VHH binders against Mechanosensory abnormality protein 6 (mec-6). Designs and how they scored, part 26

Target 1, 343 residues: Mechanosensory abnormality protein 6 (mec-6), of Caenorhabditis elegans (o01811)
Amino acid sequence: DLNKRVYNHTPGPCRVLTDNYKGTAGMTYVESQKRVYITLGYGRAHDLKTKTGIAFYKTNRTDGRSQQEMYDLIEMTINWNGYEYKKEFIPTGIDSYSSSNGRVLLYVINAHPNHQCIHFFQIVESSKLNHRKAICDPSFSSLQDIAVVGPDRLFVTNMAAFGRGWAQILEFSLQTGQGAVYYYDGSKLSTAASSLIAPTGIGYDAKRRILYVGSMIRESIFAYKVAKDTTLELLYEMMLLTSPIGVFVESKTGDIWIAAHPVIHESAWHYTHPENQNIHSPSQILRIRIQEEGNSWVTTEPYANDGATISASSSVVFTDEQMLIGSSFGRLLHCDLTHSYIT
Short names: E, the ipSAE of ESMFold2; O, the ipSAE of ESMFold2 at other seeds; V2, 0.75 times the mean of E and O plus 0.25 times the DockQ between their complexes.

## First folded at step 12 (VHH; framework vhh_7nfr_2)

Design J_10L (from H_6T with E106L; at its last look DockQ between E and O 0.21; V2 from the best seeds 0.00; counts 0 for: pae E 6.2 > 2, placed apart)
Fold by ESMFold2, look of step 12:
Structure J_10L (fold): chain B 343 residues (1-343), chain A 121 residues (1-121)
Amino acid sequence: as target 1 above (343 residues)
Amino acid sequence: QVQLQESGGGLVQPGGSLRLSCAASGFTFSSYWMSWVRQAPGEGREWVSSITQSGDEKYYADSVKGRFTIARDNVKNTLYLLMDSLKSDDTAVYYCARDRWTEGYLEFDYWGQGTQVTVSS
């Protein structure tokens, strides 16, 4: 990784949607609402001063908004319904389920170092969330991301046995394989895959019933078949030669978008010293188009940055010729795709 | 002890109107979202309409928008469905249901016996 070089490029015009929060780490697209939901404030888990919350971006560009309003984020109001640990809420991984009657459920990982949980929300009144419950389990040490396969049925990645510090660094160096994918079936939590090496981003292709799981240390995406009983069967590994952090699967095409860290030691310094504006981590977005499942695929790079504009890209959404890029400690970018270039 | 009893179904001609009623008992009616669901012969159940606890927001399936109106009376503990411009496609058994969206779940936990609506010439 000492010899990796990042050349900046974009798929079209880009702009900053916000840099008012230290972290825009997770995103999910809700097509029925034409909204991208974004989790805000991951940096608080690393002791940065920031507000935390959830906001959305409206992807419908013809809804009569002005040029200035078209790029606004709208912050959600959370009704916690008496939940005692709301002060410990640091939202990160996020996904949703939309019913046929227009109801939307939102599922959010709490990345607080001492309160790792999955939070269940109901979206109401356009911009309000009602908290339904939290699932917290002793095995949750380093929750990263979430993929929803049905109402209250979801997979989550737990990256490592140690949630912080030098113990986690040693765990990765030794490649002990202490990561897991957990499955929640609506009432009980179980282990869907174990002995994984630093699982990170997770995305689900519902049409093909394939779950994609990133491995930061192996620099790969693993594809799992999701059986009818929701057990996982490993199908294959796609080598990326870059560390995947976020995974987004287009529902129509099955194309896989990856937010990645191409220079791992710079990412490690950035995560260790997130307050230091002189320590950057390059940001990279890959797009994978499957040609033959398991046998061949085409990888392109729609976006890359040396870290000066955006560091440590952690999530990506693509819809309606628009790409959003979230980052672990920094700004949220929006790009228009004027050309679908292979880069 | 939760009971839901529908009434008001019948035979109507295309273009006609009906009003369905659902008498609720055994729970605090005003604390729950309520819904109408229908089932045509040989088909699964289809959501028709929902209403919030106070009645301040009302939701409709695309197939019935502009033709059906949901309403509730929290004093009488009664849910209503006003059906106008009826089509043969509206022929079904109509059920009143207590809606678990009240707690953010997508299912319905209590159902009435249903009332038959038949639209034919």
Scores: ipSAE 0.516, ipTM 0.809, lowest interface PAE 1.7, mean pLDDT 88
Fold by ESMFold2 at other seeds, look of step 13:
Structure J_10L (fold): chain B 343 residues (1-343), chain A 121 residues (1-121)
Amino acid sequence: as target 1 above (343 residues)
Amino acid sequence: QVQLQESGGGLVQPGGSLRLSCAASGFTFSSYWMSWVRQAPGEGREWVSSITQSGDEKYYADSVKGRFTIARDNVKNTLYLLMDSLKSDDTAVYYCARDRWTEGYLEFDYWGQGTQVTVSS
């Protein structure tokens, strides 16, 4: 573990989409709109000064925009509808549901240390969000990520019993298994899986009804079958030998993209000292293709960086031969993929 | 009590035109998205078209795009569907529906009685 090294490579040309926020932690792709939505400002949950919000990147390269416009982020305007705690909003995990008539619902985890909630939004007027409601349960201590399985039906990961500090460090060192996956069915919140060791990223393959949950400490992805009654049956564990943070599942192929931290102790130092620009955590992106569920899969590594260009990768989206990489405290990267780096 | 009453259906030959109307009462019509939904014999309900509160934005299913036009008159509290170039596949009962997208839900909460449209030679 202590001798891990990261050798830098990219899948093609890369560029910074933004460096103006302390954190671009979560992303979701909305195919009906050809947009990637990005949550901005996670660093505020760790006492960094930064603006928070939600923006999108347009993935359609044939819509007539100029070269200067092609890489723009467009910030969303949020209509809170009188929600009392709007100033306590630090968005991070994000996912969406699209109906066949082009209507899109957006679901966002609020990582504010004193206001951990799931926020429900309606996307309207191209760049506006209408806030519909929030779910703020006392069991939410360290919400990480969200996977949508239907309109207002979703799974969320809660990483640890303690949200930060010495107690959380001890919890991880002892591997006490205090993490959980919660399920919201549109009315009620329930526990879908318990006694998990540091669950982080979560992704859903709707065609196969398989939920993938990362475990940071076990360095693995767990695959669960989602039953018709939405109970989870553990199918298998994919040992990655790297700490998964973000999980993205391609809707068409079922391929699994992982944003990972290959050196967990450097990640821990980075999260403890996010303001120190001399403290980096390597960033790694894996792509997993399932050949036979439970028996075989092929893993490739489209991106790796020692942390100098992007530190602590937290999310990934792949679409239209484009890859976006988000980070917990830093910049948002965009890369074009070439045949030389993909299989 | 919310009431929606459709009219204007009938028998028409292929290539013909019809105008459907829906009279709304019992609610503030101009505050709601409104939709047309149809149900062919032996099939489930199929969304046809939607219109915003003000009428500024109009949405259509691919099967009717370019042939149907949705409109509303917020003074008369009436929703319209102008149907051109009708095909046999358009034969259905057409319902006027109050759309819960107004509050960000995907369902429809009130429906009219429906009006029959039959496209046959």
Scores: ipSAE 0.448, ipTM 0.773, lowest interface PAE 2.2, mean pLDDT 88
ESMFold2 (binder alone), look of step 12: mean pLDDT 85; pTM 0.855
ESMFold2 at other seeds, look of step 12: ipSAE 0.214; ipTM 0.655
ESMFold2, look of step 13: ipSAE 0.033; ipTM 0.499
ESMFold2 (binder alone), look of step 13: mean pLDDT 86; pTM 0.862

Design J_10Y (from H_6T with E106Y; at its last look DockQ between E and O 0.01; V2 from the best seeds 0.00; counts 0 for: pae O 20.7 > 2, placed apart)
Fold by ESMFold2, look of step 12:
Structure J_10Y (fold): chain B 343 residues (1-343), chain A 121 residues (1-121)
Amino acid sequence: as target 1 above (343 residues)
Amino acid sequence: QVQLQESGGGLVQPGGSLRLSCAASGFTFSSYWMSWVRQAPGEGREWVSSITQSGDEKYYADSVKGRFTIARDNVKNTLYLLMDSLKSDDTAVYYCARDRWTEGYYEFDYWGQGTQVTVSS
């Protein structure tokens, strides 16, 4: 809606963790390590000059670090193991798998317009990644986000049939339903859901076996049951009346956190003019609490900003009474949650 | 050829301590995660603890957290398990194992012969 307004509020004190990259688009929480991994530099997919990479934030506030060190990001070193297209790496969507022996795998979408792939990494030592393989299927035109359901088993959203440009704009305007969710079973890629309208964020609730998929244009979250054979069956649609971009599912509660764009036309202007500091897109974080019956839900709004502090929010993580908010082209925000009614 | 030799097992009373060692040879020890796995009589094998290549991160099963400490010496090619506050449930054959990374989860490709730990009154 052209008359929609955003009233600023926060769940507690907030701070900028970094403003040094054109984009902090994707995040995943690795509970076994108490780390949030952040992908850096998405703006390079839109021809902005920026460094790309992966970093992490340590969520444990009582681990003996000084006050000055507590908010540091630690950049990862990538061992590509001879992968020939390493220069075309623009990381965005990210998710993880933690094994019982403490080994952690990262799965990262490469959003490079000419090399869209899913990259498979193992975390080795404290700040190093070993590249294992990449999946670069011809159907990958506009990969957005990834949800891991097991070791090397994952769902990924492909937002549109056209990767960018006027053809993609027309596709969205006509709502032709050319988006898809793909499934990788560890060896083969298949289509898990088709004819979707601008699928974006994706999150998996392992305990309930529910996959949540955002639709930017429909302003909704779709909930799918994941069958034993990994086929998807639509259960319901949650109308948000705001455009979901990132989805985070709390492992303990099943609560769903959404990074959303409440004014879609201002988001469109921001994506069109990512370098212009005078163009803002409001940022919104929602929390959805599914009731015990599973037939209704309660939506709250822990964070909203008119775009001045953070524009075009794209990802969210909540853990340890902390919330991190990533953005497609800009800064990474950290908030403490001090309002107990929000948690 | 890869060889792993455990030592340091024995009979101890409840609350006692033992230090297990595993001498490694035939491979670049510092390039691999190493793990301890145990097997009680009549039971399957149970993962106990793992340590990264450099030893900067250490992982433990819930049943042994706070009582056991894993360590490695990459100069001597030796893996250790310091076992404190031993309980009767810790009675098992303890194996050291070389972790092999494959397909994104742990897998052990070489095992030692094992050393018996017995905790009883």
Scores: ipSAE 0.000, ipTM 0.289, lowest interface PAE 12.1, mean pLDDT 83
Fold by ESMFold2 at other seeds, look of step 12:
Structure J_10Y (fold): chain B 343 residues (1-343), chain A 121 residues (1-121)
Amino acid sequence: as target 1 above (343 residues)
Amino acid sequence: QVQLQESGGGLVQPGGSLRLSCAASGFTFSSYWMSWVRQAPGEGREWVSSITQSGDEKYYADSVKGRFTIARDNVKNTLYLLMDSLKSDDTAVYYCARDRWTEGYYEFDYWGQGTQVTVSS
């Protein structure tokens, strides 16, 4: 609906964690470290001048840091171990795996238009990444997001058959269903789901073994059961009536957080003209609680903005009564959530 | 035709300084990221430093951070690398490279012939 209106509201006090990068597109929460990792610089894939990298935010606000220090980002140093194409790294989709022996692995999509890959890192020392390998399959044309189900075992969304240009625009207009979910089992890549219409955000509920996959064009979330052999069985589709871009699943509750674009044509215009400060895409965060699988769920909207404060929200993390919102070309926001703001 | 020509290499003592230059012609220099890459004897090529079109952002490999400075002069179409506190590990052939970032590609498409830098013990 062309007459959609966005009324600004927040779940509590909010602040900008950074606006020094053109894009804070992806985030993952590592509970064992109490850290949110953020990918920086997605705008470079759209010809914006920006640095790229990975940083983290420490979620423990009672660890003795000062009020100002509590909101600092810490940039990661990447040891590429001689990887030839490190200059072509534009990080976006990100997820993690924490092993029982204390190792933390980080998996990052490279959104470079002509070099789309999945990069495998180990977090070493407090702020260093060791590059382990890259997977750069010819089928990767429009990688969007990643969900990890085990060490070096992951699902990725590939949004379209064409990675850019007028062919991709035509593909979306005709809704040809050329998107896919791929599965990497630690050695081989395979197709886990095919004929999807613009799959975007992806999130995994390990306790329920349910994989949630957003469809930008259908404005919905698909729920798949992940079998023990990692095949996917479609369970149901939740219609959102807003375009999901990022998906975050709370590990304890199974609640699903969605970073969404409620006005898709304004998002399309924003992606075409990302340098123009007068062109905004509204940002929306939804929280979904499943009451009966496949039959009913409750949706709330903790955050909405017309694009003035944050445009084109692309990722969300909720933990410890804190919400972080990432965006495709802009700022990273942090909001406090308390019962006084959401009751 | 795109041409990149490095100069300024030579023999230098440990702890010394050296300035490399790269003269660019045959393309609109100010429209491209530019980079320095080096190759030690018997080794593969190692990225050293990159600079944006306007020169407002600069990137360095960990091995050279704090010791090397990249710069560009878009009026003279020249790329520079100022190398301070040189160590024997810096001995290599240094190449100037054009980055295809602004054309929707993120790879080096043109290289100079290289200039030898030797840090003698």
Scores: ipSAE 0.000, ipTM 0.126, lowest interface PAE 20.7, mean pLDDT 84
ESMFold2 (binder alone), look of step 12: mean pLDDT 86; pTM 0.864

Design J_35N (from H_6T with S35N; at its last fold request DockQ between E and O 0.89; V2 from the best seeds 0.65)
Fold by ESMFold2, fold request of step 15:
Structure J_35N (fold): chain B 343 residues (1-343), chain A 121 residues (1-121)
Amino acid sequence: as target 1 above (343 residues)
Amino acid sequence: QVQLQESGGGLVQPGGSLRLSCAASGFTFSSYWMNWVRQAPGEGREWVSSITQSGDEKYYADSVKGRFTIARDNVKNTLYLLMDSLKSDDTAVYYCARDRWTEGYEEFDYWGQGTQVTVSS
């Protein structure tokens, strides 16, 4: 792993959508609106100075906008309804639930070291959110990502028992398995899976009722069947030999897109020194197509970068022959997919 | 006292056009999403279109996209549905409904009496 090399390639032309935030860590696609929502400013959780918030990118390329306007991000205004800790909001993991009436709910993890919570928002106008509530449980020590399975019904990953520092480093080194997946049923929080080793990205295939959970340290994706009572049954493990951070599941095909860190020690160094512009973590995007559930799958690599263009890729969205890549501390990247060989 | 009153329905030939109106009173119209919902003979109610409180976003059912246009006039407190290229399948009673989304609820709380649209020949 000392001689791991990352060979840069792209699936087509790429451009930077923004470089103005220290982090564009989480994304979710809302098909009914043709929008990708992006969380901004994760670097504040690691003591970087940055604005935080939520923005969206409009994926419809034929809506009459000029070529330059096609790549604009639009920042959301949040009506907090008097929420006491709004100044401590550091958004990261995000997912959504859409109804047929144009109504959309957003669910967002607050990654603030001292106020880890799940925030519930309504989209009420083009660029306006109403805050409805927050869930802030004592067990939330290192929340990473959300997968929504229904209105106000969601799974979240908690990566470690310790939120940061030497205790967390020791936890990873010994692989003690103190991560968990929690389930919120709309009123109560429960443990859906326990004794996990550094769970990170999470994605849900609603058609097949399969929940995919990444393990950073095991370099794998675990597939769980979601029963009717929402209990999880482990089906299998897909060994990736790269550290998954973000998971996106295509609703139409069930294809799994992974934002991954192929060189774990460079990722670790980058996360401990995010202010150092000479320290990069390579960014990798994988696409996994299941051939036979549990038995065979085909993996391709639509994107890879040694960290110079985009460091520490943390999220990915694919739609309408477009791919967006978010990063923990830096840029948001957009690529056109012009190669028909991505499978 | 919330009141919603639809008008503009009638009989039209296939391919024709109609403009439905919904006069609103008894509430702050510009603070609410508004919807059109229709009910065909022997069928349940089908959502047709939604519009945000300022009108900055409009949503349509797949069956009417490209043919129907929702609009609102917040000065006159009136909701509109401009229906074009009408088909026999569009025959229904059309209802105006107030949406509680901006209040934090996923429900329609007030409905008009409906206006009949019949596409036949």
Scores: ipSAE 0.539, ipTM 0.821, lowest interface PAE 1.8, mean pLDDT 89
Fold by ESMFold2 at other seeds, fold request of step 15:
Structure J_35N (fold): chain B 343 residues (1-343), chain A 121 residues (1-121)
Amino acid sequence: as target 1 above (343 residues)
Amino acid sequence: QVQLQESGGGLVQPGGSLRLSCAASGFTFSSYWMNWVRQAPGEGREWVSSITQSGDEKYYADSVKGRFTIARDNVKNTLYLLMDSLKSDDTAVYYCARDRWTEGYEEFDYWGQGTQVTVSS
C-alpha cells in the first residue's frame, strides 16, 4: 500500500536510556554477565558530529541498585594496544561469544566508509576492553551486521558492491544481488553466500543451527541451515513486508526479533538527511515465533512508532521481560513488556 | 620466577566454612586474572572461580555459586577463596592458577601445588 501508515504502540512502559549520541545502532546480549552491549555513534559514518564508543546496560533488576542507577549506561574504555586507526572507529554491528571461566569476546563492525573492518575485543574488566586485532578486506564495502558461531568464527553481511552514492542507488534500483555473507573461520575469510539483495541484519540460533539474514530491499528474512563445516544451505524465506535492519535471536526459545523500517521511502529520506530533526523514519519491532521450521510461524509487533519517539530502529534485544531498541542516528529506548505476554 | 603457593586447606564438617589463600610472587600480580580450579579424587580438573585483575568482576561455576566467594588483595599479592556451606562433593585439591587473558591468551600458564580440602564428619 502506497498510503502505508504506522500506528504507535508499546509493549509496556518505555523510557529513553540515552539521547546523547547520533546513533545507537547495534546491540548484543551477554547472558553470563546479564548485560546488553550497545555501539554508539553510527551517525559519524554519515558525517554527523558525534562521539563513538561502546557501552553496556545491566539487565539484572535485583542486584541492589537504586532506581536512578537501574537505567544507567556504562561506557567502556578501550585499550587499543597501539592500533594505528583507532580514530577511524565507527562501531555498529556487534556480537559476542562467552568463552570459558568468565571470559567474553566482543566482535564489532567498524562502519567507517573508508576503513571497514571487523574488530576483535576482549572484555578484561567491568568497563574495559582490550583490542586484539582487526580484519580488513578489500571486499568489505558496506558491512552491516555480524553473527558469531564460535570463538573467532563469525558471519558478516556486506550489503552492496558499492558503499554509497549514486552507484549504490542504481544497484538497489536494479536489484542485481551484489550483497554477500562472508565467513571468518579464525584465520581466513571466505564467501558463505553471494548474489544477495541488500543483506542487513543477521542472527544465529545456536540450538537449531539456523542463521537468519535480513534483506532490506526484498523486505524478507532468509533462513539458512549452518552445516557442521559452516557452509550455508538456504531453507526458506519469510516475507515481512517491511525492511529488516537488525535481527536478535532468543537463545532459549529461538524466537526472532526484528528491528525494521516499515516505510522504505521515509527511511531513504532520513538516511539522506540524518541531521534534519523534522525528517523521521518509522520504527518497528517484530517478534517471530517459529511454529514449524520452514512451514509456519506467527508474527507479532511489540512496538511501532511513527518516528517521533524513535526514528529508524536498527537493533533490538529482549531479555528478562525487557526490550531495548537502538536506532541508526538517535535514541536508545528501554521498554518493559507488561501487557504483551502470550504463549 | 613465578610462584603460587596455596594454603588454608584441611578437614571441615559438612556445612562448615574454610578460607583458602594463594600467595603470589615473581610477577606483577595486579596485571592478571586469577582462578581457582579443583580436582576431586579420580577426576579431572574443574574450574571453580575467576577474578579480574582489579577484582571488579568475579565469576563462579554453577556448582559453587552462592556458597563460595573469590577475592584478591593486590597489596599483599594474595588470592583468596572463602568457602561456605561446604558439602562432601566439595572435597578436592584446590589450585590457584594465573590466567593470561589480559595478555590476549585463553590460557592458564602457572599453577600452585594445591591444598587439600576434605569435607567429612
Scores: ipSAE 0.605, ipTM 0.854, lowest interface PAE 1.7, mean pLDDT 89
ESMFold2, look of step 12: ipSAE 0.421; ipTM 0.766
ESMFold2 (binder alone), look of step 12: mean pLDDT 85; pTM 0.859
ESMFold2 at other seeds, look of step 12: ipSAE 0.534; ipTM 0.826
ESMFold2, fold request of step 15: ipSAE 0.336, 0.366; ipTM 0.733, 0.720
ESMFold2 (binder alone), fold request of step 15: mean pLDDT 86, 85, 85; pTM 0.867, 0.865, 0.861
ESMFold2 at other seeds, fold request of step 15: ipSAE 0.012, 0.000; ipTM 0.485, 0.187

